Miniprotein binders against p81326. Designs and how they scored, part 84

Target 1, 226 residues: p81326
Amino acid sequence: MLHFGGFIMEINHISKILEKEREEYIRNKVEEYLKQGFSKDDAVNKANQSWRTYIGHRIQDVIYNLLKKFLKDSGLKVTTDKALNNRNLPEELDKVKRLIAINYGEYLFLPDADVIVYKVENNDIKIIAIISVKNSFRERRFETTYWKLKLKESPVTSHIKVFLATPDKDNEISYKCPNGKPKKMRIILEYELDGIYFLKEDFEETEKAKHFGKIVEDIIEISKKL
Short names: E, the ipSAE of ESMFold2; O, the ipSAE of OpenDDE; V2, 0.75 times the mean of E and O plus 0.25 times the DockQ between their complexes.

## First folded at step 9 (miniprotein)

Design F57 (at its last look DockQ between E and O 0.01; V2 from the best seeds 0.00; counts 0 for: pae E 18.7 > 1.5, placed apart)
Fold by OpenDDE base, look of step 9:
Structure F57 (fold): chain B 226 residues (1-226), chain A 83 residues (1-83)
Amino acid sequence: as target 1 above (226 residues)
Amino acid sequence: SEEEEKIEELLEKAEELLEEAEELAKKGDYRWAILKLWEAMYLLIRALEEAKELGNEELIKEVRELLKEVYELFKEIKKKLEE
């Protein structure tokens, strides 16, 4: 571990940097909610919830931008579910959207896809990977797993790799069996997903659980096999 | 070795990004500077992992030193963004 001034000098710095804004953000949001007529307790709760959403989006944006840049030279493209949630999509993105859609009989729905990596070859789009970005696992702990399983059910989407990227700030899934007690969430996520990428160093590394620094290489390798 | 060369390439790219970030910061483009620094950090983290896999202590040290520089600049820029 790289320790500088008591801090681990790794990609988890991103999370730490973002967290430094928390106190100010919470204060401002509490004030805002108080002005809206909420009680102090409600204002605090809402502010905390807002923060979780806010920081989650920021981490997602960072990961998106990193992947977009580092995959560009390999000819790979990156988009997001947010970008796909548009009525007027360019043809390319419209195809991407269709290629990740999950069939529910009369309906097609998109999986949660914070980052979508795809390539365009001979005017054909191939979806390579979906990366779910999770800052914490408080809610919908197995949501990414659900989507992975659903994607496996169709020959159209079964090849799509599903990765989880997380700083795992609360150490919910960093270790499989800390203190001899199995972490159900880590075990299941690692088993069901194609990979977990940690934006931290303090985690149990396995074949599927890697540092985020490996994700670009892994995606490129997968892309070559498609 | 080929692996060492790859690590050195990552270091070189990270240094370039650091320089770009410095230039952006001088212009007041702090948000873009931070992005460059994040990119640099990513490369360096990859380099670090590769260097560790090789067991090359010299490269590990070099990567850590550059990471320190990137982080210091980041702190400075972040402070400016908050002012």
Scores: ipSAE 0.056, ipTM 0.470, lowest interface PAE 3.7, mean pLDDT 87
Fold by ESMFold2, look of step 9:
Structure F57 (fold): chain B 226 residues (1-226), chain A 83 residues (1-83)
Amino acid sequence: as target 1 above (226 residues)
Amino acid sequence: SEEEEKIEELLEKAEELLEEAEELAKKGDYRWAILKLWEAMYLLIRALEEAKELGNEELIKEVRELLKEVYELFKEIKKKLEE
């Protein structure tokens, strides 16, 4: 059994915490870039870019640590694409890396798999799910769906569930038909992916679009089917 | 001819990839084995297209025989994953 009450409360507050942090972060970064000789307009643009990178990494780290803690007792292990890119990789993680890599002729690339959930049974590794963390959809709008399609091309990877986790502060994908018109990005992402998990309260919930707090139960249930 | 020699090079590379896939499968490295087999299939499909353009029936036959070997190992690995 999981005690989701405290977990759900913490996750549902993440956007408020991040918003308070954002304003001070941007102010400090603008001042830093002005000292480097950038114009005001350039400094503001660079500070906003810096924030998007910072918040993306922070959300990924939070998700990684929460999943690692909550999945441990279910026999599930968690890693990141950052960890898989380390130069001296332990044997277990080297196998995980090999199991998720995609072949492009003479090149081999990892999909954008910010967080990876797998299990180990009798020295065999099975990849359960990958979670792509997106803070905004202004760039790389459909990158995650591309990786899902590539993973479906091989019987070794076709079982892997591909999830998207996002605060979606700008409401780019929060609703299917805002103002009565279909939002193309939400419709396509929900159709192609195995699930979208929102790090906020205000969004249109469906069978695939859920509060982030449900992701642990979903992963555990999927792992039992494999 | 130059084109026939290029087709022979593709066949040699595909045979090497098949052997590597067999070694990887023995070690339980199934994803890497599948990736090697995909590369082999790509090379063989290209080789088959070029052999057909030349009308070289012996190269066509040779490419098809190796492609069959690659498909059989691919199916074997897939069956073990589904078991």
Scores: ipSAE 0.000, ipTM 0.113, lowest interface PAE 18.7, mean pLDDT 80
ESMFold2 (binder alone), look of step 9: mean pLDDT 86; pTM 0.842

Design F58 (at its last look DockQ between E and O 0.05; V2 from the best seeds 0.00; counts 0 for: pae E 15.9 > 1.5, placed apart)
Fold by OpenDDE base, look of step 9:
Structure F58 (fold): chain B 226 residues (1-226), chain A 83 residues (1-83)
Amino acid sequence: as target 1 above (226 residues)
Amino acid sequence: SEEEEKIEELLEKAEELLEEAEELAKKGDYREAIFELWEAMFELIRALEYAKELGNEELIKEVRELLKEVYELFKEIKKKLEE
């Protein structure tokens, strides 16, 4: 038990491994912002903000690559909203893009979809799941929930599972009622989303709140029902 | 059982990933090695969950042992990466 806990605690070190680049990254960004005419304090603040964005993307990339590898053998495909943000999409990705689009009357917009899992059967594409990756919940805490609710409004997208993957470093959503006080964000996210997957062990496990290691199996199971 | 077979498959995959990580580490590709170790870990976590569901103490033990190996290698590689 101790070794597993230790190892999973070390996966929380995705952030630490990535943090090794932080000092250099911050230094470079500070210099960049200083050259742009910002004060030292502003430059540092901006650099730190840039780092948070950068590290978030890196974590997203890791999760994407993991899912891509683990789901490959199951015949499932993985893409990202970034990949879909191209003017010249392959036909397959163009279809994927259309199948996750949310209708706003005159306009179609894509949900935030850090990772998109889909299958191709008989030249038909079925979207299985969207995984939102959040390193921290400082901003847009319920953005993923919003997208889930919007996806539910259409019969075209209502079947799409929406998952949140997070290391939750700051323990913002790891527990429902720490010290007897309800964590609104955890409760709402767990209620509205199809699942929350933690890249950590120190969390309150529930039917919907699981370790990230379960996400592959869950996705495969869902895929079989579509 | 089908579940036991699944556990064994996951273990085999984890071992392969562990070996790959070792090879990558030998080449100095520590970041990639760590990635493989994470993959191995996720496989093992899945295996552990299945083993627990089955109540198979032998498999649980085996998975934990492999997790230990992965963790030890991870620590080593991490140290090298910090160097």
Scores: ipSAE 0.023, ipTM 0.411, lowest interface PAE 4.1, mean pLDDT 87
Fold by ESMFold2, look of step 9:
Structure F58 (fold): chain B 226 residues (1-226), chain A 83 residues (1-83)
Amino acid sequence: as target 1 above (226 residues)
Amino acid sequence: SEEEEKIEELLEKAEELLEEAEELAKKGDYREAIFELWEAMFELIRALEYAKELGNEELIKEVRELLKEVYELFKEIKKKLEE
């Protein structure tokens, strides 16, 4: 039988192992781009971008599929922001979209939410959590905290938990005070978000900063309070 | 059907990855074997979702049996890696 807890702990190592294969992936991609007529510098840049996209999509797909599989037995349902951006939605997903949309006057926008967890009780939909997956914090560093703050502005959405899942392979937010200096990004993210879940072993654990293996248990516990 | 053919394609890929992982494990290449097994698990989780959408109980059972095989080998290799 599958041991979900053990499986999730092994997922925490996925970024390390995939980094070991990075050099071969990039070498093969550079060769492919050179055959397409790109210069050496362009081929290398494109190969690096290809790797970042590949790794990001792999991690997001794993997270989505595992959450969908293991939360279903607890009566919880999972969808994505991509699914909610389709022009024709089933009634259930249309309700999910409306329940997380943020009003900017005559426009409605969805927050940055790679994965959305919700439940259906008595024909009522309750949004439990939104999970953003980020591989790097060099660009749009505060996007996830911005969406948490916007959701807090309304009583209808203020209960929604906002989590960040990250391999943080470059240690951009792994520690609060590396070398004795406060890391503002880690401190702000941990303060503003409901949780940070690391896909690696080496980080400073706190009540809000945890191994990714705890996320299913945490979501289930939260759902019982709603 | 086209949907069943998609699921069978994913199962074939996962079986290939499992066989490669078994060969790597025999050679002692445990970290490489684990990578193949993680890829197989991903393909099988996707196959299971599609099989459930079809309501095809025979395919669901087949996918679950292969997923169990992959996870059992993963646990075995993990233990050897930690020795």
Scores: ipSAE 0.000, ipTM 0.133, lowest interface PAE 15.9, mean pLDDT 78
ESMFold2 (binder alone), look of step 9: mean pLDDT 85; pTM 0.808

Design F59 (at its last look DockQ between E and O 0.01; V2 from the best seeds 0.00; counts 0 for: pae E 16.3 > 1.5, placed apart)
Fold by ESMFold2, look of step 9:
Structure F59 (fold): chain B 226 residues (1-226), chain A 83 residues (1-83)
Amino acid sequence: as target 1 above (226 residues)
Amino acid sequence: SEEEEKIEELLEKAEELLEEAEELAKKGDYRWAIYELWEAMWLLIRALEEAKELGNEELIKEVRELLKEVYELFKEIKKKLEE
């Protein structure tokens, strides 16, 4: 686990590089939306939403590959919501999907579960943790908290740990009481979630708010209790 | 009322996201469309719970119909990702 520091520096570096590309990406997307007939204000809003999705997707892929690599030797398996959306699922992944799905009457939806960690024990599949990856918190800031609360409503999903992984470049949740004022978003996220893992060095550490380099150890320890 | 106006604002935003997701799907940006549909579902779930708190059956029905529309697009995008 001690070698994670160099790798985490790589993750922080990737986020920084993508932010340098942001202006060009936004400009090109605005031009595309304007050609589709949207107003300037609508085009800008759509372009910003597109960027937030794009950068989150790329960071998510890095996190998935890291967790898959470093959890394998502990008998833990990793998948993604993307993999669970495939039409033809292997039996194992179909069971994983069913074990995290939330029932809304006639509709069945997956929670905000960018990366899913599970194990197979006694021919049973046990979901260990769900990791949500967020690059920013301007929109959908409590989405992960909502899904944690929904998972707690059922005895079959209430054990699932819900983590948030974020670079938090704008310091939206990095500190509990910046300038002496309680930051409601950080306080609620830390209270409701099982952990927040920062992809940077500058944040307020707590029992639940840690550097991303700690996530593998935490997941392994949780898996031993289940 | 003020509470009903807030619910209608959530519905309006969710419909905008659904329209954006439809355009993204048309361009083949399926993963990005799914992210916008998740945002729309979040807003609609909030709207549904608030409409239930008010006991406004018309708003409840309206929210449920839009949620169904979001789910149908989600199924269409999943089909395209399988291809």
Scores: ipSAE 0.000, ipTM 0.126, lowest interface PAE 16.3, mean pLDDT 79
Fold by OpenDDE base, look of step 9:
Structure F59 (fold): chain B 226 residues (1-226), chain A 83 residues (1-83)
Amino acid sequence: as target 1 above (226 residues)
Amino acid sequence: SEEEEKIEELLEKAEELLEEAEELAKKGDYRWAIYELWEAMWLLIRALEEAKELGNEELIKEVRELLKEVYELFKEIKKKLEE
């Protein structure tokens, strides 16, 4: 209970901090778009869209940093797809990149992997989990599911757990059957993914749908089995 | 015991994080303070579970006390963020 409450408070605090930046951010972006020749209404709309993207990245960064810290003592390492997009990678990250790559015949592509958790044992890298962070489900609602399915297709990547982390502010997937109506997106995501972790309290908890505070424990447990 | 030592190590780390969080909060870096506190809480929860498994009431008490301190700092930061 304390654990859950503590994590919720932290998440709420983080959200509040980010929201404080919103007004200034929106103002600045509106001004920028006005200077570009957009109408006031268009500028506001674009600014809001920009904010959604921005806050999404900020949440990803928060989750990354939290996981990095929490997993440090367990000997687990954390990286991001962004870090892997560099041409000159350290050997370790280059290996990580290769181990999450999906085969498309002549081409290898990386899944969307906001956070990648891996361990190094005997100079070998084992990928443990990929965490996709979604602030909203307006776009690419099943992108994470797609990547999970693709990862399953290869014996090299089939063991990789794919998790979704979300505040789900709009309650798009917080409940499976609100008012007796199945939420297709929640049901599919929960079925196809290895877990959904909510950065909120008001959600329907299941075996796969948990509070974000459980993700560290789950990852550590998975790591012990690999 | 070795298990008790591990719990104590967790407590020590949590205390360090708490202190760091306090310093960060004093500087107005509430974001990072929260990260440190979250880590501290995680360590303490782990310590609590281990202490319970050992049945060491003294350690359980100590962990709970530190958890309380962490929680109080959370409340303080929350208050500041709401101002």
Scores: ipSAE 0.020, ipTM 0.416, lowest interface PAE 4.9, mean pLDDT 86
ESMFold2 (binder alone), look of step 9: mean pLDDT 86; pTM 0.833

Design F60 (at its last look DockQ between E and O 0.01; V2 from the best seeds 0.00; counts 0 for: pae E 6.0 > 1.5, placed apart)
Fold by ESMFold2, look of step 9:
Structure F60 (fold): chain B 226 residues (1-226), chain A 83 residues (1-83)
Amino acid sequence: as target 1 above (226 residues)
Amino acid sequence: SEEEEKIEELLEKAEELLEEAEELAKKGDYREAILELWEAVFELIRALERAKELGNEELIKEVRELLKEVYELFKEIKKKLEE
């Protein structure tokens, strides 16, 4: 019980920290760009672009650390695509990389796998799930569904669950039929992915679309089947 | 010549892996065969990139022929697992 309470508390802190951090970040960046000689309009535009890049990385780091913290007691390990691209990989991570790579004939690529959850049993690696972290759906809207479809093509990777985690501040996928009209992106993402996990409270909950606080128990349940 | 020797070493390793995978597949050890084939793919793609950097068309052809062999065995194993 204390385990779940601690996880929920950290999720609530993320939402508050992100909004407070945004205001200060934008203010500081506008000041920096004004000092560089940009007009006010240009400085604001550049600051907003800089924020979008910054927050995307910040959210990924937070999610990685939360999952690593709350999955460790269940014997589950967590890594990232950044860690897998290092030149001197430990043998364990090299195995993870080889097990998740997607073949394109003469090329091998890692899927969009910001966070990767796996377990080690009897010196074997089993990839449980990947989590794609999206702050905005302005670009690469279907990248995560593409990777799910590619992972399904091979018996080596077809068991891997593909999740999307998002604050979805602009409500791009929070509801299936806002204003009575189907939201194509939400419908397709929910259909193709194994789950969507929201870093906020205001969204339409379904069997596949849940609050991020549920992701730990979902991953643990899945891991017991593999 | 040193880079060509490196490519040849990768090809030899891939050939060993493919042979081992073929024997594993004959035994019905499909999981192990797939892992060996994946290792062969990694070696062959490294070899291909190096051969392309050299512009050595004969080595490129050799790597592609072996890569095709590896993919054909993947295909065979996939068909058996679908049952």
Scores: ipSAE 0.102, ipTM 0.621, lowest interface PAE 6.0, mean pLDDT 84
Fold by OpenDDE base, look of step 9:
Structure F60 (fold): chain B 226 residues (1-226), chain A 83 residues (1-83)
Amino acid sequence: as target 1 above (226 residues)
Amino acid sequence: SEEEEKIEELLEKAEELLEEAEELAKKGDYREAILELWEAVFELIRALERAKELGNEELIKEVRELLKEVYELFKEIKKKLEE
């Protein structure tokens, strides 16, 4: 087991850096919500919720930037669902958007795709992977699984790998069966998804559950098979 | 062997990234330094896996030593970010 103890500290460092902003952020948000007419207790609760969302986005941004940087030399490209929400998309991104869309009959909807990895070969775009970034699993625990299953239903999207990246700070899915009790969420996520990548060291490693450090290699390998 | 050469190339790349990270950190660009360090870690992980597959204990040791250096730099950057 590569004790990437130092590596965990660094990911933890990202979290800590972000946590430094927490007090100021919470204070500002509480003030904002108080001005909106919320009670003090409600304002605090809303501020905390806002913080969780904010931190989630920040972690997503870090992962996006890391993947973008590390995959660049391999010729792979990275985008986000946010980038795809623009009305005026470059042709390349418009194609990416279409290639990840899920058919609901009269409508096409995009899966939650925090990070999208794709390659361009001979003017053809191939979607390689979608990475969902989760800081916590308090809400929508199986949302990523849902999207994976939906993507499998179409020959257009069935090849797309869906990965989950998480620091799993609360150890919600770090272990399959701690103390003899199965963690349903870990088991299901690992079974349904193509991989789980932990931004931490203290987790049960399996064929699908790996350290985040392996995600680049895995994506590159997948890209070669497409 | 060809595989050993690949591992050495990965190690060299990791060292370069580590040096870049150090320079960035000295300039106060801690965010970018962290990104470089992560890249170094990715290279080192790949190197380590290959070295383990070969059973080359010397290369495994070298990878671990570099990982330690990366870790120490991370600690330093972390300390600076906490100041």
Scores: ipSAE 0.027, ipTM 0.444, lowest interface PAE 4.5, mean pLDDT 87
ESMFold2 (binder alone), look of step 9: mean pLDDT 86; pTM 0.821

Design F61 (at its last look DockQ between E and O 0.48; V2 from the best seeds 0.00; counts 0 for: pae E 9.1 > 1.5)
Fold by OpenDDE base, look of step 9:
Structure F61 (fold): chain B 226 residues (1-226), chain A 83 residues (1-83)
Amino acid sequence: as target 1 above (226 residues)
Amino acid sequence: SEEEEKIEELLEKAEELLEEAEELAKKGDYREAIFKLWEALYLLLRALERAKELGNEELIKEVRELLKEVYELFKEIKKKLEE
């Protein structure tokens, strides 16, 4: 079985393409942090952290572009929270932004939404899904779950599917109960989210935990029911 | 069957993307090449799942062969990126 170590390789390749940029990136960031008064060791650590963030964003971009391309033929549109962080939004995106906003009483805040899938029908916008892209779960392990729960609290947003896409390089959530020990994070994420999509082959497949290759079809199916 | 036709369409598109990726790699545009390979991989994974659901061993084999090609090209690009 060709274990798609290739997906990890692809991400690794994206990471490696980026790694050619890594040395320069790290050097520049180290210099920047040194100028800010950090020690050399701290500067290096911060630079490495910055690099991880940078790579994470690039992976998000790849996933965004993939989804955008594959969903286009179905008439579905894709945007990002970054795109929504603009003062001058087109009307369509402004509506999208409003339709994913979470109410905190006096304030509206956006969930973390690396990818937002929506459709436009009869000048009405329907949000279909939010996809969170996580390269690693080092920080904010249940952030996506939090947003899903918050979205459920409003009839305006309760229908929005929240998916997690991850290569799970460190096998943090690939299996529910490896060696007889429950993986709390996997169990909770799978329970609370509408789906987890793995950019790898070596994972425990369930009704909600699928290969990333299924995400487009799932989104299209959901879109037909809205 | 209609489902087999869909699988074949996916395979055809994946092959096209693979060819595009090869051309891009030859030009040194490795980023775009990898993106194409990702697209190809996605299509092939969809095809594989469908083929498995149908129990069509021939299609499964074909998908796996293309997946191998995608993987090999990835390795090549990887080597070039490491040089």
Scores: ipSAE 0.073, ipTM 0.499, lowest interface PAE 3.6, mean pLDDT 87
Fold by ESMFold2, look of step 9:
Structure F61 (fold): chain B 226 residues (1-226), chain A 83 residues (1-83)
Amino acid sequence: as target 1 above (226 residues)
Amino acid sequence: SEEEEKIEELLEKAEELLEEAEELAKKGDYREAIFKLWEALYLLLRALERAKELGNEELIKEVRELLKEVYELFKEIKKKLEE
């Protein structure tokens, strides 16, 4: 029968490649904060927080560039929440920003979207999907579901698909009922989100929980229905 | 068939990316090489799923051969980065 286990092991190692630069990053960052006058304990805490942000951005960059390249020929465009937070936005991106903003009375906030897929059709912009990228689930575990629920509250944004992409290296959401016990985090994420895409092979596949290799095809099919 | 031709196009694109990654790795441009490898990996995963749907064992074999080449280059780059 067909066997591709060796290849799957290497694709699952994207986060492991980034982890080996962690020690040098932390050392350099601690030195930087110490020079700014922070205590050793504060510098270490800030360095570790900085690393978690850095590694998340590196994985996000990979996903952004992959989607941008493979969706281009289907007329789909890709941007990021960081790009949308710039002060001087091009007109097209300003429209994207307005189309995903959540209204809190006198305030408008962007969801934590990471990567946004949209199309331009008949001189209009249509938001297709938002991909949240999470390296681990130790904090902000349900932030993505919160934003999905907020997007569902308005008919302007209720069509937007919200996906989670994760290596889930610690198996925090890989299975629904490990040892017969429902895993609350996995159950809620899968129920509320439109899809979870794993950057590894060892997880429980369902209609919504898939290998990351399916994400481009899924996005293209969704865009055809809109 | 048309479906087999689409799979073969994916394989051709993945092979081109792999060749580019090999050249970049020889020049020491490891992070750019890794980027090309991620792109090739994605194309090969799509090709594999489609070849399995068709039950085309020869195409499955071709995809597996390219996947092995990507794996070996990825392993080689990891080794170089640890030197």
Scores: ipSAE 0.012, ipTM 0.330, lowest interface PAE 9.1, mean pLDDT 79
ESMFold2 (binder alone), look of step 9: mean pLDDT 87; pTM 0.848

